# VH-VL binders against q0atu2, part 51

Target 1, 119 residues: q0atu2
Amino acid sequence: MLDKKARIRTSREYRNVFEKGKRLSGRFLIIYYVENALDNNRFGFITNKKIGMAVIRNRIKRQLRAIVREYQGQVKNKHDIVLVARAGIGKSSFEGMEKDYIAIMKKAGLFARNANKID
Key: E = the ipSAE of ESMFold2; O = the ipSAE of OpenDDE; V2 = 0.75 times the mean of E and O plus 0.25 times the DockQ between their complexes.

## First folded at step 3 (VH-VL)

Design ga28 (framework fv_recibokibart; at its last look DockQ between E and O 0.04; V2 from the best seeds 0.00; counts 0 for: pae E 9.1 > 2, placed apart)
Fold by OpenDDE, look of step 4:
Structure ga28 (fold): chain C 119 residues (1-119), chain A 121 residues (1-121), chain B 108 residues (1-108)
Amino acid sequence: as target 1 above (119 residues)
Amino acid sequence: QVQLVQSGAEVKKPGASVKVSCKASGYTFTDYYMHWAKQAPGQGLEWIGEINPDSGDYNYNQKFQGRVTMTRDTSISTAYMELSRLRSDDTAVYYCARGKYYLSWDAFDIWGQGTLVTVSS
Amino acid sequence: QIVLTQSPGTLSLSPGERATLSCRASQSVDSSYLHWYQQKPGQAPRLWIYDASSRATGIPDRFSGSGSGTDFTLTISRLEPEDFATYYCQQYDSSPYTFGQGTKLEIK
């Protein structure tokens, strides 16, 4: 799990990202991102009932956290980023989610073009 | 109908703990932060904290930090607020209230009926 | 934390009169994060005005909210008997999401 410092935790923090952030849509993910005044990135996750039952949502949430954790060192600093899971993500593979995440983050300019999985 | 239904009144001794429940119905429980507020007899409202029912992440008023624990059971759309090491000034009506964070405003638009907690020797 | 100070503490008026309730913040609050609640004895609070000037669902148009920065106002143009209650302002600008101490509007 992401450290508390790396998580969007409050409702006000989420609202700030939704209202002031930019929005980009991928195949399985929508991201909202905005620059913050901190020295670190914070991530938030939205997995509503549209993506499936609680078991599915929990799985997706776990997988997204894993992906974010894996690539967090490659993301431009000082950003609040909220990942919203889209309908259909429950039927996607982990690799598919990962590819979508990388693609959308690159499109947002938050990832280096040569960003790759760290072994 | 959207509503929050809280557990019944509690009588506790100093040093004890109390756990108040708040059951949500009529809406998607995980789509709204759940807040808790305290109102001492004849006094105003005091914000205790909030919890994201989906993630379980919480944010407490520092005044209550160390004594308050907010949890939730998504399977039954129920939020819990536990207050430990009770003292006489904890005597109050405790409210749960939903707050919007994904929609247009962040205000407490739905409130529970309140739970009276009495702390006395 | 942001401290909200309401004035007056008690307001005694008669039906038909105009009521003006003040909420002052210790620091600037975005109007979109300032809300008002009404509470009657023995009842839970009810959302009354949100975003400083928007009436909640079912709230009569005799109620209006205004203000920005550190000064906010709830106005009742012509008091009805059912309007006598305690009104609280609240800020959602920053944690903790504090309430004012309330203004009790009582019948003269």
Scores: ipSAE 0.862, ipTM 0.939, lowest interface PAE 0.5, mean pLDDT 94
Fold by ESMFold2, look of step 4:
Parts: sequence; structure tokens; C-alpha cells
Structure ga28 (fold): chain C 119 residues (1-119), chain A 121 residues (1-121), chain B 108 residues (1-108)
Amino acid sequence: as target 1 above (119 residues)
Amino acid sequence: QVQLVQSGAEVKKPGASVKVSCKASGYTFTDYYMHWAKQAPGQGLEWIGEINPDSGDYNYNQKFQGRVTMTRDTSISTAYMELSRLRSDDTAVYYCARGKYYLSWDAFDIWGQGTLVTVSS
Amino acid sequence: QIVLTQSPGTLSLSPGERATLSCRASQSVDSSYLHWYQQKPGQAPRLWIYDASSRATGIPDRFSGSGSGTDFTLTISRLEPEDFATYYCQQYDSSPYTFGQGTKLEIK
């Protein structure tokens, strides 16, 4: 889905986002985000084992990666962004997750103004 | 900034119930699990259970099943633990602690100050 | 349920010495769910090490955690007077989530 360069990979990178970043909560998702020192954005995905078995968590991760990939061209550069699945996300549709992502990213001010239309 | 403040010490008779409160401040209450733990005098820590303050869903240690009830009031960012049919070995300090349910690890990163419950005849 | 057994129960050492605290699980625990807490008398526990090996914010680098499977270790490379306390390991891999019984690190 996403290029390896656009992934948050290490526990230290994740901790930096959680400790230094801003947080916004949506219906199915929480995002954490912080400016990075790179030329590009990086995305991370967290599904807590309380959401379900590994097969369910992996399905949710794949769906979230697909959503992020669809809109990645709209995202302001130089950010590390972690998407956290909330309790109850397993009952959400793909469209429900997508709408939630769009809303929360707009609220965070992470979509570039007039760079591309997303709705 | 982030705090958990618990209700004061309680003295109870065997057979009674106690309800301990834990008020959260400085963070979004519904984004983190609340856990409760027991520490009897001179003893280690024992996990009692957890509540998801977003959904109200709970999970209790089976040792306390049937005697413990965990609730919350999201309007005042407060979690509660009620323990019924108290007996002398329930004398302990009871802690609330915050856990990050949305991370791959769920360590208890913030603890309340503890509430001493004394059960005496 | 997963039982965590800490050893030794009490460890008597002097400042400047190296301390090694053991936590053994009755069955395998994913390292990302094994945590350590420090507690001093009259105080609430404090998160010290999470994810088996990651220090919590503000914890000195003389503390290190390691291990996997059933065997986990907390090491203090050079003891300071402030390090004398009781240390608890905790697993969050399988409900009920459990703590070890503690290792009391006391001044010799």
C-alpha cells in the first residue's frame, strides 16, 4: 500500500508522535500527528488486541492503509501521523472509516488548502 | 497536568460495600482504559479489573467477579469501583490507573494516589 | 492465568553496585506487554519500563530492561540512593492482567 519511506517503522518513532504530537479523536479513529524533519509524510497504524483477533486487526489495518493511500496527495508534507483504531471500529464499514478519516484530517488542518479536492 | 484524584479513606464493617471514585483531569477521559488494582498491607499489587470509559464495557479479574462493579460518569470524567460483601482481607489500598488501550502496549502510565479501605469488625 | 514470579524477593546492595531483578512468567508473554513499575513506601507505583525494554519518560539510562518469552530482567547498572524501592513486573498479554509479587531493593 504505502511506500516503505512513508511508514513509521520503529517504536521510538511511534513514541515521538505520541509524546510530542497533537491528538484528535473521531468516531472510529484517533490521530496523533507531529512535524518531522523529513521531506515527506509518514503514517503509522495501531490496532489494539482488544479490537479482536489478529485476522480482524489485520483487515482493519489494510482498510486504513487503503484510505490513507487514496488521500495521501492531499496531506500537508513533513508530518508523522499515527492512526489509532478505536473500540467499535470492527463494526464500521469501509465508507464509515473513510468519512471519519476525512473529517478528522480536515479538523486537524492536515489537508493542503486547494491543492486537490477530496470530496 | 494529567491527574487521577481518588476519594478519601473508608472504614467499613464486614458485609458492607464500598465505592471508590477516581476523577481524571488533563486528558480526554474516554480515550484511555481505567484500571483498578489492590494492594493489601505489606503485599504486592493485584489487578481487579478495567473499564473502557468510552463504551462502558468492563473486564474483571475472576477473583473479584460477582463482588466488583466498575462504572463511570463521562460528564464529570470520573470512574468508580464498588466492592461488595467486604471481608477482612479486603483491607487494602485501592488504586485507579490509566492505560492506553489504543497503543500496542498498555502500561499504566498514570496512577491515582490510592484509597485506603479498612474492613474491621 | 499467567503467574509472574520475581526473584529475588529482597535484594540488599550498596550504592554504586549493579542490580539484576528477574521476572519469570508461567507461560510466554509477548515482550510488548511486559512492564515494570517502581514503588516507594507510601506512594503510588510509577511506570518505569514498558515494552520489556523501553524506559518511561524521565527514567535514567542506568535502568535497562530485557528478555522475552518467559524470562525478563530489569538491570540497574550503577545504583543510586534514590533507586532503593520495590519493583514490580506486570503482564498485559492475557487477562487477568497480573503483577509479580515484587522485588524489594534495599540498602545494604
Scores: ipSAE 0.007, ipTM 0.645, lowest interface PAE 9.1, mean pLDDT 87
Fold by ESMFold2-Fast, scan of step 3:
Structure ga28 (fold): chain C 119 residues (1-119), chain A 121 residues (1-121), chain B 108 residues (1-108)
Amino acid sequence: as target 1 above (119 residues)
Amino acid sequence: QVQLVQSGAEVKKPGASVKVSCKASGYTFTDYYMHWAKQAPGQGLEWIGEINPDSGDYNYNQKFQGRVTMTRDTSISTAYMELSRLRSDDTAVYYCARGKYYLSWDAFDIWGQGTLVTVSS
Amino acid sequence: QIVLTQSPGTLSLSPGERATLSCRASQSVDSSYLHWYQQKPGQAPRLWIYDASSRATGIPDRFSGSGSGTDFTLTISRLEPEDFATYYCQQYDSSPYTFGQGTKLEIK
C-alpha cells in the first residue's frame, strides 16, 4: 500500500497539480505531474463516471495503486503525480495498465530507461 | 438535485463526543472533498477540516487536531465528523460542504443545512 | 495562518444605496483562492462570488467582486431588500483555510 507520505492528501495539493502541472496522455491513463518542494514523490488517483460503476472504478484504483507501488523506486524524486483513468480502462488487463503506466512515465522523463520487471 | 443532508440536532454533556453525518446525493461522492465548518452562536464561520471521500485522507485545522475525526462510507455516500471531549464552547452549528478537486474546482458550492450541537451541563 | 479582516463589521444602509465590503488578508492571497459567501439568519452559507470576481450561478449582476494580493472588495451597486445578510470572505490558498469574521449588512 502507498504510505501516507506518498499520497496527495489535501484538495489544495490536487489543485496545484492540475493548475501548474504538465499533462501526458497514454492509451488508458492521463498523468498530470509537477515538481514539488518536498524530498519525496506523492501520487493521486482519479477514476470518474466515464469508466463505469463504482465496483469497476474501485477495482481500477486498486490495480493502479498496486502498479504505482511496484514501480515507486524507479520514479524521479520530488514530484506530485496524479493518474486519471481514461474511458475504456475497464476493458484493459492488469498487464495492459502496467505497460501503459511504464510507457507514460518514461515518456514524461520521470522513470528509469528500463524497468526491471518489464525487462 | 445536488444535496447534502445532515443529521439532526444533538444535546451533549461536557466530556461526551458527538458524531454528525452528511449524506450526499445527486453527484459522484468521490469527485469532491468534503469540508466541515463550525459556527458558534452569533459568530462567524471556522473551518475544521477536509476529507477526500475516495482515499479517506484528511487534513484538520490544528485548533481541532486531537479532538476531531473525519471518516466516510462510500457505499452510502455519507461523510462523518466526530468531535470528542466536548466543552461548552463547542456549542455551535456544524456544516458540511463540498469542494471540487478533480480538474475543475471552485469554492464550497453546496452546503448541508447544518447540525446544531448544544453542550450543556 | 492567514487572517482575513473584514470591514466594516456592520454596515447599516437603506435599499437603493451602494454597499462596499472590504476583506484584507494578513499575507498575499492568489485571487483564484478568494471566495465570498452570503448567509441569512437560520440558513447555511451560499457561494456568492468565487475566484475574487466570478459570480456564482444565479447571482445578480449588481454584485461584483474585485481585488488581488491582500485587498479584496465585494460591491453591491444598488441594494435590494433581499441583499441584507452577512457576507464572509474565505481564502483557500493556504491551510488552514480561513474565513473573515463577516460583514453584517443591515437595514437602517
Scores: ipSAE 0.604, ipTM 0.865, lowest interface PAE 1.9, mean pLDDT 90
ESMFold2 (binder alone), look of step 4: mean pLDDT 92; pTM 0.944

Design ga29 (framework fv_recibokibart; at its last look DockQ between E and O 0.04; V2 from the best seeds 0.00; counts 0 for: pae E 10.3 > 2, placed apart)
Fold by OpenDDE, look of step 4:
Structure ga29 (fold): chain C 119 residues (1-119), chain A 121 residues (1-121), chain B 108 residues (1-108)
Amino acid sequence: as target 1 above (119 residues)
Amino acid sequence: QVQLVQSGAEVKKPGASVKVSCKASGYTFTDYYMHWAKQAPGQGLEWIGEINPDYGDTNYNQKFQGRVTMTRDTSISTAYMELSRLRSDDTAVYYCARGKYYLSWDAFDIWGQGTLVTVSS
Amino acid sequence: QIVLTQSPGTLSLSPGERATLSCRASQSVDSSYLHWYQQKPGQAPRLWIYDASSRATGIPDRFSGSGSGTDFTLTISRLEPEDFATYYCQQYDSSPYTFGQGTKLEIK
């Protein structure tokens, strides 16, 4: 799991991202992102019942956290970023989800174009 | 009907722990933060903390940090607040309340009926 | 933390009169995050005004909320017998999400 410092934890913090952030939609993910006044990035996740049963949601949660953790060092700093899982994500492979994440983050200008998986 | 139903009154001795439950119905439990508030007899409301039922992330009032633990069981749409090392000034009615973070407003629009916790020797 | 101070502590009025309740914040609060609740003895609080000036569902139009910055007001144009209760303001601008100490509106 992401470090406590790297997580959006409060309802007010989520609200801030949704109200003031920019929104981009990918195939499986929607991201909301806004600059913060901190020295680090914070990530939040939304996985509502539309994506499937509890078992599916739990899997998606783990996978999204893993993806975010993997690429955390490649994301521009000082951002709050919320990932909203779309309904089709439950049928996606991990690789597909990862590709979607990279694509949408690049489109948002939060990744460098040459961002790659860290070995 | 959207509602929050809390567990019954508790009587505890100083130093003990109490765990209050709050069962949600009529809405998607994981789509709303759950908050807890304290109201001592004849006093006002005090915010204790919040929990994200989907992920279990918590945010506590510093006043209660170290003694309060908020948890949830998503399978039964139930939130829990445990308060340890009880003392006499913990005697109060405790409320759970629904707060929005993904939708339009953050105000507590649904409240439980309250749970009286009495701490006495 | 943001401290909300309500005044007066107790307001004694008669039905038909106008009531003005004040909530002062120790620092500026965005109007979107200032809320009011009504509570009657033996009952849980009930959301009354949200976003400083929006009435919750089922709240009569004799109730109105206003204000910005550090000063907020709940007004009841003509008091009805059922309006006598304790009113609390709350801020959701920053954690902890504090309440005012309440204003008890009692019948004169």
Scores: ipSAE 0.844, ipTM 0.935, lowest interface PAE 0.6, mean pLDDT 94
Fold by ESMFold2-Fast, scan of step 3:
Order: structure tokens, then sequence, then C-alpha cells
Structure ga29 (fold): chain C 119 residues (1-119), chain A 121 residues (1-121), chain B 108 residues (1-108)
């Protein structure tokens, strides 16, 4: 489970991310993200019935939290980030969701980049 | 039809606990936060707290922190508010109301009918 | 905590008159987070105006909301008998979300 302080908890905080944040779409995920004035990152998650039955949605919720938790240390500090599961996410493997998450976070500039400058 | 239907009136003694339910129908339960508000007889509205029905995260008004617990059961689209250590000034109508937080920002557009909780010796 | 002060507490008017209800916030509130509710005795509140100025579905055009910052107003241009009720403003800009104490609109 993500630590309480690392979660977006209030409806107003979600609204702030959607109103002021940037949007970036991956294959299975959309992220909305905005800088916050806190000392840490906070994550929120949106899943809906379009994904599938409750069993599928609950699996996706658990897997997304696990992925976010695993890569928490790679995320640039002071951001509120909301992950929205796209309808097609139910077709994805855990590895597929993980790769999509990493790719979208790197593209957003939210992950540490190893810039290899060849001489 | 979109509806929030609350449990019936309760009479409790001081020091007891009360648990009020709010059953949602006609919409996707997890797309809206569920809010709870208190209205003492002849008085105004007071916000108690909110719960994210998908993840269960709660946010309470500090005035009620330590006495209020909000939960939900997504399998039956029902939210609950439990208030403990009841006092006479907890006598009030308690309302649930939904508030959208994803991709639209309507205020508390749908309210339950209210549940009267009477605390008396 | 943002305190919302509504004035007057009670407004006594006759049908056909204009009503102006004030809601003043102790701190600036973004108009997108200021809402108004109507409540009649024995009934649940009903959303009336959202985002300071947008009428909820089915609300007559004689109702209008305005304001920004700390000063918000609900105006009823020509009172009908069914408009006599208590009106509450609410802010959703900062937790805890708060309501004003209400303005009771009563028949003179």
Amino acid sequence: as target 1 above (119 residues)
Amino acid sequence: QVQLVQSGAEVKKPGASVKVSCKASGYTFTDYYMHWAKQAPGQGLEWIGEINPDYGDTNYNQKFQGRVTMTRDTSISTAYMELSRLRSDDTAVYYCARGKYYLSWDAFDIWGQGTLVTVSS
Amino acid sequence: QIVLTQSPGTLSLSPGERATLSCRASQSVDSSYLHWYQQKPGQAPRLWIYDASSRATGIPDRFSGSGSGTDFTLTISRLEPEDFATYYCQQYDSSPYTFGQGTKLEIK
C-alpha cells in the first residue's frame, strides 16, 4: 500500500491536478501531473467500469499501486500525479502496465534520466 | 434515476454509537466522492467529511476527527458514516451527498433524504 | 478554515420583489469552488448555483449568481412564491469545506 502521505486523499486535491496539471497519454494509462508545494510526491488513481468487472478493476488497482510504490524513488520530488486507467488496460499484463508507466513518466520528465553524451 | 437513499431514523443514548448508511443507485459509485453533512434542528449545514469510494481514503473536518469514521462497500454501492461517543448536540439530520472529482466539477448535486439521529437520555 | 458569512440572516420580502443575498468569505475563494443551495423545511438541500454563476439544471433564469474573491451574491430578480426558502453558500476551495449560516427568505 502507498504510505498515507504519498496519496492524494481529498476530492479538492484531485480537482487541482485535473484543472492545472499537464496530461500525457500512454497505451494503457493517462497521467495528469502538477507540481505541489509539499516536501513529497502524492499519487492518485482513477479506474472505472469501462475497464471491466469489479474483479478486473480491483486487480488493476492493486497492480498500479504496486508499480507506483516500486518506482516511487525514481520520481522527481514535489509532484501530484493522477493515473487514469484506460479501457484497454484489462488486456495488459503486469509487465505491460509497468513498461507503460515507466515510458510515460520518462516522457513527462518525471523520472530520473541518464543522459548519455557520447564524445 | 440517480438516487442516494439513507437508512432510517435512530434514537440513541449518550455515549452510544450510530452508523448511518447511504445507498447509491443510477450512477458509477466510484466516480464521485461521498460527503456527509450535519444539520442540527433549526440550524445550518456543517460539513463532516468525505470518502473516496474507490480507494477508501477519507478526509474529516477536525471538529469530528476522532469520533467519525467513514467507510464504503463498493459491492453494494453503499457508504457509511459512524459517529461514536454521542452527545446531546449530535442530535441532527445527517445527509450524504455526492461530489464529482473526475473530469467534471459539479457541486453536491445529489443528496440523500437525510437521517434523523436523536440523542436523548 | 474559511468562514462564510451570509447576510442578511433573514430577508422578508413580497412576491414580485428583487432579492439580493450576500456571502462573504474570510479568505479569497476561487469562484469555481463557490456554490449555492436551496433548502425548504423538511427537505434535503438542492444544488441551485454552482461555480458562483452557473445555474443548476432546471433552475429558472430569474436566479443569478455573481462575485469573486471574498464577495459573492445570489440575486432573484422577481420573487415567486416557491422561492421562499433558506439559501446556503458553500466553499469547496479549501478543506474543511464550509457552508454559510444561511439566509432565510420569508414572506412579509
Scores: ipSAE 0.637, ipTM 0.862, lowest interface PAE 1.6, mean pLDDT 89
Fold by ESMFold2, look of step 4:
Structure ga29 (fold): chain C 119 residues (1-119), chain A 121 residues (1-121), chain B 108 residues (1-108)
Amino acid sequence: as target 1 above (119 residues)
Amino acid sequence: QVQLVQSGAEVKKPGASVKVSCKASGYTFTDYYMHWAKQAPGQGLEWIGEINPDYGDTNYNQKFQGRVTMTRDTSISTAYMELSRLRSDDTAVYYCARGKYYLSWDAFDIWGQGTLVTVSS
Amino acid sequence: QIVLTQSPGTLSLSPGERATLSCRASQSVDSSYLHWYQQKPGQAPRLWIYDASSRATGIPDRFSGSGSGTDFTLTISRLEPEDFATYYCQQYDSSPYTFGQGTKLEIK
């Protein structure tokens, strides 16, 4: 799981990403991202009630956290990144979500060229 | 202004192919799926398929059984739909439509003006 | 695939009357994927209601959408002359995404 330092926690932190950050959409996900003043990345996850019941939303959050954790070594540091689940995500498989995440993170230029290398 | 502008009407013979274009303007082309729909004269709407313009991956309605190909050129913000081995019941207006994306839903909020394709012997 | 059946096929009414258009799904559809479009002859469809009940930008408040599961309704509380058109429901819940066959709302 992601360490507490790697989590976006406050409303102000989320608003900063939405207001100052760039936005890219995939089939199941939207990312918002902005440079931060830290030496590490922070991740936030948003699901809303229209995605489904709470148990479904919690499953989706858990799956997205697992995907982010798997690829976090490839992500360029010093970014706040918010993943927003699109309403259609409940129909996606884990593999579909993973493919979508990889695609939008590559498009955003957020993957470092070398995995596990400090930029 | 967000717009989708389609190529002009086409007349084709059975067995030929047609390629319809859909040029997007006023928004980031790669942020939304592009959909295509068919409307035969006097009939309702039928979804043909969709393309993610960012990576070019597609999802087609099985009914179009390997006859449809959707592509795009991101440098000119243009999506394409090619329908091959045309037959007379392919005579229809073909629409492109953007999948509306707000945080929680995906509706077709912007439509092209339509392209009439006529297939006649 | 999910079949959407609209009823009636044609609805003949006068301006000022209340219209009720039905859309029935062959399987349950999450309301957040049920949309309505208006189409006039010679024009492209226009998004009218999304998420079963939310009006698209600029749509008058006399239009109201409701329903869940397999039964969805579009209501026009007081018909205006510009409201006479064909209305389609559409589901984006399961591929292939499907439209209803339409309800033509025409002047009596």
Scores: ipSAE 0.007, ipTM 0.579, lowest interface PAE 10.3, mean pLDDT 86
ESMFold2 (binder alone), look of step 4: mean pLDDT 92; pTM 0.945

Design ga3 (framework fv_recibokibart)
Fold by ESMFold2-Fast, scan of step 3:
Structure ga3 (fold): chain C 119 residues (1-119), chain A 121 residues (1-121), chain B 108 residues (1-108)
Amino acid sequence: as target 1 above (119 residues)
Amino acid sequence: QVQLVQSGAEVKKPGASVKVSCKASGYTFTDYYMHWAKQAPGQGLEWIGEINPDSGDTNYNQKFQGRVTMTRDTSISTAYMELSRLRSDDTAVYYCARGDYYLSWDAFDIWGQGTLVTVSS
Amino acid sequence: QIVLTQSPGTLSLSPGERATLSCRASQSVDSSYLHWYQQKPGQAPRLWIYDASSRATGIPDRFSGSGSGTDFTLTISRLEPEDFATYYCQQYDSSPYTFGQGTKLEIK
C-alpha cells in the first residue's frame, strides 16, 4: 500500500496539478504531473464517473495504486502525479493497465529508461 | 457553500410509497455520487444505495432491492429516493449524502439534514 | 457483505480522559476506504476521519485515526465536552457499503 505521505490529499492539491501540470494520455490512463516543493512523490487517483459504478471504480483505483506502489522506486523524485482512468479501463486486464502505466511514465520522462530492470 | 436540502417529514400507511428529495447546491451536481442511508429510531446507519447523477446508473443494497428506486433531475440538481410497499420497520430518518472522490474513496463529506418517514396504521 | 463491529458499544468517560474506539472488519478493508463519522442526537452524521487517518476539515488535532486490514481505531487524546457523541466507522471497499453499529461516547 502507498504511505499516506505519498498520496495527494486535498482538493487544492488536485487543482494545483490540473492547473499547473503537464498532461499525457495513454490507452487507459491520463496523467497530470507537476514538480513539487517536497522531497518525495505524491500520487492521486481519479476514476471518471463514466467508467461505472463505485464497485468497478474502486477495483480500478485499488489496482492502479498497487501498480504505482510496485514501480514507485523508478519515479523521478519531487513530483505530484494524478492518474485519471479513461472510460475504457473497466475492460482492461491488470497487465494491460500496468503496461499502459509504464509506457506513459516513460514517455513523460518520469521513469528511468531501465525501469524494467528493477523488476 | 455546499449544501444538501431534503424534503419534509412524511407519514404513510403500510403498503404506500414515499418519495424523498435531496436538492444539491454549491457544487456541480453531476460530478459526485449521491448516496442514501437509513437510520431507524435509536439505531445505527444502514446504506441503501447510490446513484451516479451524470449517467443515472444506480447500485442498491440487496436488502432494499425491488422496493427502492433512485432517480435524479439534473436541471434542478435534485436526487430522489422512492421506497415502495412500506412496512412498519421502514420508519426511520433517511439521509442523502455526497460521495467525495477527489479527497477520498467516496467518503460522505456532505449530508442532508434527514427526512423522517413514519409508517403507521 | 463486510460486517463492521465497533467496541465498546457504549464508552463512559469524563472530560480530560483519553478515548479509544475500535472498529473491526469481518474481512480485510483497504484503509483508503475506511471512514469515521460523528453524530449528535437530532443531527445528521458529519465526516470526521477519512482514509482511516486523515482529519476532515475543521476537526481538532486531538482526534486521530489509525489501522489497516481488519483493525481500525479512532483515538481522542483528551476529551472535551463537545466530543460526547456517537461515532460510526464505515467501509467503502466493497458493496454493500456498511457502517458499524456505533460507539456511544457518554459522560460518566
Scores: ipSAE 0.008, ipTM 0.625, lowest interface PAE 9.7, mean pLDDT 87

